Miniprotein binders against q9bqp7. Designs and how they scored, part 89

Target 1, 240 residues: q9bqp7
Amino acid sequence: VPQNWFPIFNPERSDKPNASDPSVPLKIPLQRNVIPSVTRVLQQTMTKQQVFLLERWKQRMILELGEDGFKEYTSNVFLQGKRFHEALESILSPQETLKERDENLLKSGYIESVQHILKDVSGVRALESAVQHETLNYIGLLDCVAEYQGKLCVIDWKTSEKPKPFIQSTFDNPLQVVAYMGAMNHDTNYSFQVQCGLIVVAYKDGSPAHPHFMDAELCSQYWTKWLLRLEEYTEKKKNQ

## First folded at step 6 (miniprotein)

Design y23
Fold by ESMFold2-Fast, scan of step 6:
Structure y23 (fold): chain B 240 residues (1-240), chain A 94 residues (1-94)
Amino acid sequence: as target 1 above (240 residues)
Amino acid sequence: SREELWERIFELIEKGDKEEALRLLREYIEKYPDNPDALFLVAYLLYDMGRPEEARKVLERAKELAKKTGDPELIEYVELLERLIERLLEELKK
């Protein structure tokens, strides 16, 4: 059990729409400070097994692509992910100016891949929005908060190049989602409660994206694991 | 194919669907029984999912193959995971 345990859900909040909720999704900018980000905490607390598996993956990729080919591959994966997130923000935003973005960006295989998921997404509350857990002292930038099949979710959009998925975030994607969820539920910039998560893996070739839905119980289980990673991060900082 | 199955396994791990990843890993191992990294990954996932008895059995097989293939780095990680599994098994007895 983590020594600085804190609940993921806020009993003072509801997941139901309120009449006073804004019609425009929130987009709070991420303010950099000394407070660690979710991605920094996760990167600096990888298990020895995760590090080993990542190194094995790198060795295999370098053998297949060469060192320069591997660098090009990882750079392209990052850029494709960024463009995919920009396209999704444009599609999900009700504002006309955002929907005027480059039409060619909206025609990627990744966007084709998520079409069946997007049909089940409504009631968008936040897009590319910063969250801060004031008590636990961490920050993050979440992709999307919206209703998926009637349930309010923190939605995390992932790209897979098929045949070579990028392994840097392997094992930790559910932790990232619940870290954002817990922060948002206790962030004064937000008024609603999120109890569910959704990880959507989109494919470059346009084949149907795979949704991984996380109910409240599963989110609570991953939240405990996130708190242990945060505790480990804090201890490492004291001893370095 | 071998590569397609391996890629699908990591896609499932990335999205957090560890049970499906284990199912495909068992299929992978049945078709490609000489890959000790696949057996190690099964043992690690079982451990991560709180199934240390099953993890121990698979890890013994991974250790045997790692020694046969002459992979000292993998042997080191197998022994580390062995210690973690034993620690978890002792805690569960309490």
Scores: ipSAE 0.017, ipTM 0.478, lowest interface PAE 5.6, mean pLDDT 82

Design y24
Fold by ESMFold2-Fast, scan of step 6:
Structure y24 (fold): chain B 240 residues (1-240), chain A 94 residues (1-94)
Amino acid sequence: as target 1 above (240 residues)
Amino acid sequence: SREELWERIFELIEKGDKEEALRLLREYIEKYPDNPDALFLVAELLLDMGRPEEARKVLERAKELAKKTGDPELIEYVELLERLIERLLEELKK
């Protein structure tokens, strides 16, 4: 699907702050059905290189940790990521009493890691919210939409603890962010325009998180690559 | 192009022609010396072929590149492969 037929930005929408915008962040639940998710599309269209390196990483980890050790490792990584996202949703939600929240969710190296980023985050519009591109027929669950240093962004929170199979300079994370952005900009459940992305990589030891800001031009470039991955997915599904 | 050469390399790997894949990977590395993935693929293929001594030498090059970039995930992956290679080399001595 060519980018000029399906633009990432919606010209009918304004990126200006609206004083009438809801004060409570949107949280639309994800309804699973036959429509593919962003993560499924990306997983099913991995390059031969990505598949090979991921498979080798798994084999090496099993050799080092054993089958049971590897299972424990992957379960722990998943749980840590889940708790990190829950803590961020709690922190960014406009609740009255932060003191009454689970303190264990708020006391981690990952949360310490993102403190300097959180100071620059305001105007939260959506948290853990479902998006759907009504024309391109894909869905996703985004982490956060908020202002970062004055720019409205789709923000994706990532944790980094152990070696990863993807050692390339560019991961699928930018594609994930722009896929959510394009879906939100064309989803009737939302009324605003997002033109920027932010990928925040947090560290378990509390060292400062690394922000990767994506301006409108960079988002448009990754949008073209996302559309190609979506085409690959659709073609693979037809040929099976 | 880079991508065409990369696809040819993976075609050879899938075919099981690891010696020819290594030849093309060496050519790729000479043209694109700052790509750590090519070095890791060489090390992985050498391990598959039962040549851990040669894999060790290639990984030393990957380690220097990882140190230069300062990428913590890349550094950790180098260390993971180093531990595996040392373990295999110790087994071979017995």
Scores: ipSAE 0.015, ipTM 0.437, lowest interface PAE 6.4, mean pLDDT 79

Design y25
Fold by ESMFold2-Fast, scan of step 6:
Structure y25 (fold): chain B 240 residues (1-240), chain A 94 residues (1-94)
Amino acid sequence: as target 1 above (240 residues)
Amino acid sequence: SREELWERIFELIEKGDKEEALRLLREYIEKYPDNPDALFLVAELLWDMGRPEEARKVLERAKELAKKTGDPELIEYVELLERLIERLLEELKK
């Protein structure tokens, strides 16, 4: 159990749309400050197991590709992910025309991979938007908040490409989603409540993406794990 | 506990006691047979120790569990280890 427990959901908020909701998705810029980001907290609180496995993965990749090949590979993975997110933001934003974006962003196999998921996404409320938990003092930049099959979700878009450090991805992706959710639910820049999460894993070859839906109960379970990671981060920072 | 057992395993690996780490990992696998992470670690240790045939056998079990979970990241990780083990096996033939 975390020492300083705090609820993920805000009982004063509703997940239902109202007439005062903006017609344009929110895009609050992430501002650099001393408050830790979700990604920083997760990176600084990796277990010895996670650190060891990530380092082993790196060494195996270097053996496979060479030092320069590994750098090129990781740069390409990052660039493909960035382009995928940019394409999704463009597709989901009602204020942008597809013609205004780089044609290559919309041609990727990753975009083809998510088409069947996108048909079930509607009511977009936030895109590439900053969140801050004012009580727990952390910040983040979430990908998307929208309805998936009628349920308001924090949606996190992931690209799958061979190989990558699966240990961090497997353990931390749900934590990242619920951390954003809890922050948004208590952030004064937002007026609604999110109770569900969705992690979408897209494939470069265009094969159908895998959606990993997280209901309120599952989100609550991962929220407890996130609180423990945040507590560990705070404790480690005090001991430096 | 699971956490304490895992911490002990990594302590042994860091100390270079790979055989004792393998023994504890086999006990871990008996208690948690559906966890592919322990199987991956066994395969990696066996590969490091120059025992690629044993690594291949363990990795085949990890591959089956990864396919059953449908986790694409786990599947890709298994495929990387398969290529590295095959490369070592080819090197030993020379």
Scores: ipSAE 0.014, ipTM 0.407, lowest interface PAE 7.4, mean pLDDT 79

Design y26
Fold by ESMFold2-Fast, scan of step 6:
Structure y26 (fold): chain B 240 residues (1-240), chain A 94 residues (1-94)
Amino acid sequence: as target 1 above (240 residues)
Amino acid sequence: SREELWERIFELIEKGDKEEALRLLREYIEKYPDNPDALFLVAELLEDMGRPEEARKVLERAKELAKKTGDPELIEYVELLERLIERLLEELKK
């Protein structure tokens, strides 16, 4: 059990829109500061297995592509992921001007891959928006908060390669989602509550994306694991 | 302890003593049968050692346990390894 347990859900909040909420999706900018981000906490507290698996993947890719080829490959993967997120923000945003500016970002295998998921997404409340947990002292930048099949979710868009497989976050995607959820539920910039998560894995070849829905019970289970990772990060920081 | 055994397994892997690492991993799995991480590691080592048929059998068991965790990335990783091993097996047939 974590020493500094804190609840993921805020009983004072509802998943229904508040009359005082803005009518457009929120986009709070992420401010640089000393407070750790979700991704930094997770990266600094990887298990020995996670480190080993990432190193093995890297070694295999370098053997296949060479060191320069590997660097180019990883740069391309990062760029494709960035473009995918930009395209999704454009598609889900009510801003027509943004869509007009980046037509090429809207036409990709990854976007084709998520079409069937997007048909079930509505009621967008936040896009590329910063969250901060004031009590637990961490920050993050979430992709999207919207209704998926009628349930309000923190939605995290992920890209996966076929046929050259790789590991993006080394088994931490559910922890990332619940960390954002817990922060948003206690962040004064937001007034609603999110109890569900959705991880969408999109494919470059346009194959149908895999949605992984996380109900409130599953989110609560991963929240405890996130608290343990945050505690480990804090402890490691003190010993350095 | 569980942590000490896990540390020793990784120490052996880093030293390149993969057969001894596999032996200890089998002992670990016998004591902790609900941990999919150990099965993933066995499959990775078997693939690295050129034993893809054995790796494939271990991954089926790892996939079942990963589904119990509800971790979509662990599930995706198993499917990824399955595809790699399947390709290697088909290449060996040629």
Scores: ipSAE 0.038, ipTM 0.491, lowest interface PAE 5.3, mean pLDDT 79

Design y27
Fold by ESMFold2-Fast, scan of step 6:
Structure y27 (fold): chain B 240 residues (1-240), chain A 94 residues (1-94)
Amino acid sequence: as target 1 above (240 residues)
Amino acid sequence: SREELWERIFELIEKGDKEEALRLLREYIEKYPDNPDALFLVAELLYEMGRPEEARKVLERAKELAKKTGDPELIEYVELLERLIERLLEELKK
């Protein structure tokens, strides 16, 4: 149980749009690197098990690909993920035209993989937008906030090629989603409330993406685990 | 406890006592049979120790668990380890 409990949902917020809400998706720039990001908190509070297994995966990959091959592989995975996110932002934003730099990925297997998911996505509220939890003092950059099958979700897009070991078994992906959700629900730059999450795993070969939907109850369970990781991060900072 | 057992296993691996680590991992798997982490670690250690036939057998068990969960990340990780093990087995055939 966390010592400093804080609710994920804001009772003063509604998930319904107001006439005064912008019709164009929000894109708040990420600032203030002094305040820890969600990804930094998670990276700095990995369990000894997670750290060890990740290091073992790295060593096995280096053995298979060589040192330079591993660097090239991880660089390519990162670049593909970055372009996938940029392509999705372009597709989901009514104000953006297709960018020439994204064209190769727009016609890649990853975009084909998510087509059936995109059919169920509407009412986009935020894209590549910064969130800050003003009370708990952390920041993040979320991928997307939109309705999925009629429910407002924080949506996290991911590409699958060579998974880092046991990310899902450690609950880090769901923790990231609920951390963004809690921050947005208490961030003065936003006026609405999100209660659901969605993790979408896209495949390079174009096979159908796998959606992992998180309802409000599941989000609340992961929120408790996120609060514990945040407390651990804060304690480690004070002891350094 | 689970965490104390994991700490001991990691200490043994870092120290180079891989055989003792495998013994404790087998104990862990018996207590926590649905946890794929220990199965993957056993397969990786066996591969590293030059015992790819044993690694392959353990990985088949991990593969069954991955199929049961339907977790695409676990399935991909099994495929990665299978490729490494098969490559080593081919090299040993010469």
Scores: ipSAE 0.017, ipTM 0.470, lowest interface PAE 5.6, mean pLDDT 79

Design y28
Fold by ESMFold2-Fast, scan of step 6:
Structure y28 (fold): chain B 240 residues (1-240), chain A 94 residues (1-94)
Amino acid sequence: as target 1 above (240 residues)
Amino acid sequence: SREELWERIFELIEKGDKEEALRLLREYIEKYPDNPDALFLVAELLYDMGRPEEARKVLERAKELAKKTGDPELIEFVELLERLIERLLEELKK
């Protein structure tokens, strides 16, 4: 049980449509700060199992590809992920014109992989938008907030070369989603409440993406785990 | 298969079902007895579960295999966990 418990949902906010809500999706820029990001907190509090696996993977990749080959590989994986996110933001932005020159960006195995998910996505409220939890003092940049099958969700887009059919296979991704959710629900730049999450794992070969839907109860369970990770991060910072 | 069993073990660890993960790791080690990574993971889970005496016994074998393979990173992990186990055992003696 976390010592500094705080609710994920804001009782003063509604999940119903508000007439004062912007028609255009919000895109608040992330400002550099000494306040830790969700990604930083998670990276600094990885379990021994995660650290072990990551370091073993890195060592084996370096052994096979060499130092320069490993750097090139990781740079390419990062670039592919970035391009996938840029393509999705373009597709989901109703006021952005789809341009012929961007056709190659929109044609990838990853985009083909998510087509069946995108059919169920509507009512986009935020894209590539910064969130800050003013009380718990952390920040993040979420991918998307939209309705998935009629439910308002924080949606996180992931690329993977290996199938991830179980939510447990996505590692800290559920924690990342609920951290963004809790921050947004208490961020004065936003007026709505999100109670659900969605992790979408897209595949390079175009095979159907795996959607991992998180209802309010599951989000609350992962929120408790996120609070423990945040507490661990804060204690480690004090001991530096 | 080796890979399928390994993946199931880590899924259980992520879920926090350490006892079931430990059971499957024992099954894995029966089939693949000279894998130092598997032995190290058993020791790590036992330590996390508050069973340092059992962790120490398994870690000794993992240490022998790690040194034989010449894997400096695994040797560092083993030595770090060894120090943590010995500290816990000393506290429990009080």
Scores: ipSAE 0.007, ipTM 0.147, lowest interface PAE 8.9, mean pLDDT 79

Design y29
Fold by ESMFold2-Fast, scan of step 6:
Structure y29 (fold): chain B 240 residues (1-240), chain A 94 residues (1-94)
Amino acid sequence: as target 1 above (240 residues)
Amino acid sequence: SREELWERIFELIEKGDKEEALRLLREYIEKYPDNPDALFLVAELLYDMGRPEEARKVLERAKELAKKTGDPELIEWVELLERLIERLLEELKK
């Protein structure tokens, strides 16, 4: 699908705040339906190389840790990621609506890792919020929309843990961000638009997180690649 | 092309033709040196084929190049494979 027929940015929308914008960040719940999610599309269009490396990683981890050890490892990685996202949502929400915060979550190495980035984050517009592209028919759940160093961004929080499929992390993260961006820019539940992305990789040992900023030009380039992945997904579904 | 050769290598790996995959991978490395991903894959195939001494030597080179490229995830993969190779070598000793 050509980009000029399905542009990532909506010229009728502004990234500037206005009087009609809510004072609290939006949190639209994700509704399950037959429309594919961004993560589903990306998972179903992985390269042969990515699929092979993921399978080999699973086999080697089981050999290294044993079956029970591998289950414990994956459970811990899942819980750490969940707690990291919950802590960030709590920190960035001006109107705390979550249950009582676990004080220990705010003292984690991952939260320590992102402190220098958080000081540059303001003007939060959305947290853990659902997006849907009305025309291209896909959905997603984005982490955060906020200003980073004065620019409105779709922000995606990532944790780095040993071991990780390096190929997936280098290819799919930018595609995920622009897919959410394009959906939000064409979703009637939102009145603003975003033109920039930010991928933040946090480290368990508290080492400074790495911000990967994506300007409008870079987002546009990755949008073209996302459209190709979406087309591949649609073609695979049609040929089943 | 580079992409076509890379895809052919993985096709061979999926079919279980590891010796031919290793041959093409070595040709790839000759044409495109300083690629730590390719060297890592050679070490992985050698480990799978029960050739841990050769795997260790190649993995040492992969580690050096991974540090130069600054890919922390690849460094983690290299360290995991190092531990598996050491375990296999210890087991082979009796």
Scores: ipSAE 0.056, ipTM 0.509, lowest interface PAE 5.4, mean pLDDT 80

Design y3
Fold by ESMFold2-Fast, scan of step 6:
Structure y3 (fold): chain B 240 residues (1-240), chain A 89 residues (1-89)
Amino acid sequence: as target 1 above (240 residues)
Amino acid sequence: SREELWERIFELIEKGDKEEALRLLREYIEKYPDNPDALFLVAELLYDMGRPEEARKVLERAKELAKKTGDPELIEYVELLERYIEERS
C-alpha cells in the first residue's frame, strides 16, 4: 500500500459545523464482520520486542499475584477502564443518559484526574462511535471526537495505575488515534474532517492527567506508520 | 540489519545467554540511539540478573529519550516500567 495514495485528510471535507450536523453526538454501532479492527491489526503486527516485554511483564505479575490473582487484577483494571469510559460518555452526553452507576463513578480518582482537561473540551461530535475506512478495509470504535482548546480532535482516554502498573503498551496508541481519524474522514456516516489527535492519560490516585496533543503534521507522520502496519497485517493474512 | 540483530538478541535471551545479549544490545544502542525498545530490554535483563541499580540508570536514559520524542505512549511506558522495577527492587 503506497503511503501517498491514501491520505489521512479528506480535501472535500471541512472541520466547521454544517447545517446537517446533529444536535447530539453521533454514536454509530460497531458491526461485527470479517473486516479487521484497528486493535486487531496492531495486536497482530506487534514487534518482537513489544511481545517480549509484554510477556515478561505478565510472567512477573503472575509470580507476584498467582494465576487467579493476576486474572482478578487484569479483570479489575479492564473494568475500571470500561467504567471510566462510560462515565466520560455520560459527562459529555446529554443529562438524560446519566445513570446511577455512572454517577457513582463520577467520584473516582480517574474522573478527578481529567477535570482540568474536560474544562477545555467542547463541541462534542461523536462518542463511542464506529468508524470504517471503506477503501483500506478496516474498522474501529473511537472514544470521542470533540474540540480541545478550539481544535477538533479524535480523543483517546487512557487509565494508569501507579502502585501496580498495568502495561498494555505496544507503543501504538498514536497509531490507534490516527487510524480512527483516517477512517472517520473517509466514512460516509460522517460529514466533517478531523485533523488533530489527543491522548489523555488519567491516574487512579487523582493526580492531574497528562494531555498529549497531536497536530496535523504529527498525525500525518503516524498515519504513514499506520499504513505500514496495515500492509504488514494484510501480508500476514495472505500467508495464513 | 536491524531486524537480524534483534533476532539474534532474542535468540540469546531464550538460550539464557544474557551477558552476550547485553553486549549485542549495547552495540545496537550505539548504532540506533533513538530506539527506546533496546533500552527497555537492557533494563529488564539487568533486573533479571540482579543488577537493579544499573537497570534504573538505563531507564533514566529511556525517559529522557521519550521526553525528547514527545511520544505519549513511550513516555507512559517508561514511567510504568520504571515504577514496576522500583517496586520489585
Scores: ipSAE 0.006, ipTM 0.269, lowest interface PAE 9.8, mean pLDDT 77

Design y30
Fold by ESMFold2-Fast, scan of step 6:
Structure y30 (fold): chain B 240 residues (1-240), chain A 94 residues (1-94)
Amino acid sequence: as target 1 above (240 residues)
Amino acid sequence: SREELWERIFELIEKGDKEEALRLLREYIEKYPDNPDALFLVAELLYDMGRPEEARKVLERAKELAKKTGDPELIELVELLERLIERLLEELKK
């Protein structure tokens, strides 16, 4: 089956809300199972260059920080990212109360970084929600589905200590976004269509976040690349 | 092609043929002098081979080009390797 037989967009769906849509953002829990996640597929299909650079980065960091220092560094990066996502979910959830908010989380540098982006975000339809592609058999947990500047987007929130002004600086992030988009568009738990993506890179020092908007054409281009990565994954698993 | 030569270089690195990988990288850079990834790989291999003075010089070129092309992940790797090279050079002076 050719690549165009697995389209990213579902012709039976619309991006407009209908009367049957939930009044609150969807949050479908992700269940661990044998079906591969988007993250797993991408991790298992890295290029030789990506693997080499990642391994060298790890080796060099261990030489600089020591084994324990490296573990602390990676743990801190993970924790900061997790807290950033928790703060964004709280801010974007219409059912959040002031009592449920952590003022310290809301005043982080990362949250300051995204303020100008958040002003353009509305109509939240899903937060921290599981997606599954019904025919391609992969799963994922997306951050957010909302309107950005009037366009319904799969939004992926990233933290970075270094500036990333170009979309090419966010290597696998476009693939992750379109994988979630294609899954959601073909997941029976959702009734709407998403055709755009947004990768938001927030900075620890509060510098303005860089938004990388992906229109329908760009999403279709990255979808083709995602399908190749998924095919590579299934071939590797078959030979295992 | 450019991509075929690039793939061959990584195959040599994976096999542990560092001298041959370095030779092909130098040929690649002569044809494609605007690729900061290639300069970084030369510096990485030179450092691993115990040639930190040569690694330092190549890494300075890689840093300049990486800043010009705007690759923040590569800039981070360059700065990390730069610190390790400086530490090694200080150790060798003693």
Scores: ipSAE 0.189, ipTM 0.678, lowest interface PAE 4.1, mean pLDDT 82

Design y31
Fold by ESMFold2-Fast, scan of step 6:
Structure y31 (fold): chain B 240 residues (1-240), chain A 94 residues (1-94)
Amino acid sequence: as target 1 above (240 residues)
Amino acid sequence: SREELWERIFELIEKGDKEEALRLLREYIEKYPDNPDALFLVAELLYDMGRPEEARKVLERAKELAKKTGDPELIEYVEILERLIERLLEELKK
């Protein structure tokens, strides 16, 4: 369906570790550029319906919480997410390189929520690391690349106040994951192949997180949808 | 096409032509009866037009389909609109 189709997987790469791979997880900084980010592409290609519903949701939340209450709510959601990601990066980094961990930060309900998933995570290859698809011209900042139950995955950590038992419940998150995957697989800063994704939805009360595993076939399906969103973004930019 | 009709509906909503938007939405629903987004949009427009009893009935159908699809964003919007409709209906009783 996309006119500018490009493969998500790189036939020249393997998902197995080799001697060239760094002993510590990669953390390539995201450099600001004219090249659009995954989040920018997704935000700029929301359907008219998604835009309408988002604006209606904001108006109704303001009506329920007041303007100050809404600002406080959104600020707290952002801060909780930021702290959760910082804690996960700390947990998954080699302990020898991290001397400044706060034990109390690592005991949050969100961290408790993901414990059963973390026990199945190993072989961390990248943390909070920039990816760029040079051919398709987009960039992103992924959370984590590691083995989950023996399969190398792009892992995306999410916090939620509502249960998200279905993958459809994670919005554009599958598109975000495959966009990072496709970029990493064709980024010269990386030497390995990722074929699977994992979206982990953690809960503040410590209830068990919902893992949404995406095998290679499911990733390929979402990749096609991501390419359509990217094509839409490119067309909109050309017409401006 | 489905996408052309859908886009036209939103153009009408943006223009404030709510009656014509409802007419096209009903046409859309006849063709695509299992789209919870279309039913939710009908409920939104009916609420805005001061028709909360009709909005409540359509929203009940939208809620059932939204739970079936597992769309958390739509479920959240449905719950918010449901509370607003019930509040308005209670106020109108008084």
Scores: ipSAE 0.015, ipTM 0.460, lowest interface PAE 6.6, mean pLDDT 81

Design y32
Fold by ESMFold2-Fast, scan of step 6:
Structure y32 (fold): chain B 240 residues (1-240), chain A 94 residues (1-94)
Amino acid sequence: as target 1 above (240 residues)
Amino acid sequence: SREELWERIFELIEKGDKEEALRLLREYIEKYPDNPDALFLVAELLYDMGRPEEARKVLERAKELAKKTGDPELIEYVEMLERLIERLLEELKK
């Protein structure tokens, strides 16, 4: 059990819509500070198995592409992921100007892959928005908070192309989602309660994206694991 | 404990003692049969050691687990290793 346990859900909040909720999705900018991000905590507390598998994948890619080819490949993967997130923000935003500027982004295989998921997404409350857990002292930038099949979820969009280290896209992603959820539920910039998560893996070739839904019980289980990773990070920082 | 056994396994891998690492991994899998991570690690080590027939057999079990979960990323990882193993098997036939 973690020494500094804290609940993921906020008993003072409800999942019911409130009249004071903004009509436009929230987009709180991430501010640079000394407080660790969710991604930094996870990167600094990777297991030996995660490190090993990532290094094996990296070695194989370098053998096939060369050092420079590998750098170009990883830059392209990053760029495609960035464009995918930008396209999704544009699609889910009520802002007309974003949709007009990003017309060519909407033609990617990743966007085709995610179409059947998007038809089940509504009631968007936050897009590319910063969260901070004031008590546990961590920050993050979440992709989306919206209703998926009628349930309010923290939604994380992932791209997948072969070969890709599944460790970074799936292995820690449930932890990332619940970390954002716990932060948002205790962040004064937000007034609602999120109890569910959704990880959507979109494919470059346009094949149907896989939705990995996380109910409240599963989120609570991963939350305990996230607290352990956060505790490990904090102890590691003291010893540096 | 799970974590102590896992740490010992990786110390052996880092030292290059892959045979002893495989022995402890078999012990780990007996105790934690539903953990696909150990099966992936066995397949990776067997592939790295030039034992693709054995790697293929282990990966078949990992593939069955991945298909049952319906997790496309687990399936993708298994398919990647399958392609590498099949390529090595073809090269060894020559």
Scores: ipSAE 0.055, ipTM 0.524, lowest interface PAE 5.5, mean pLDDT 80

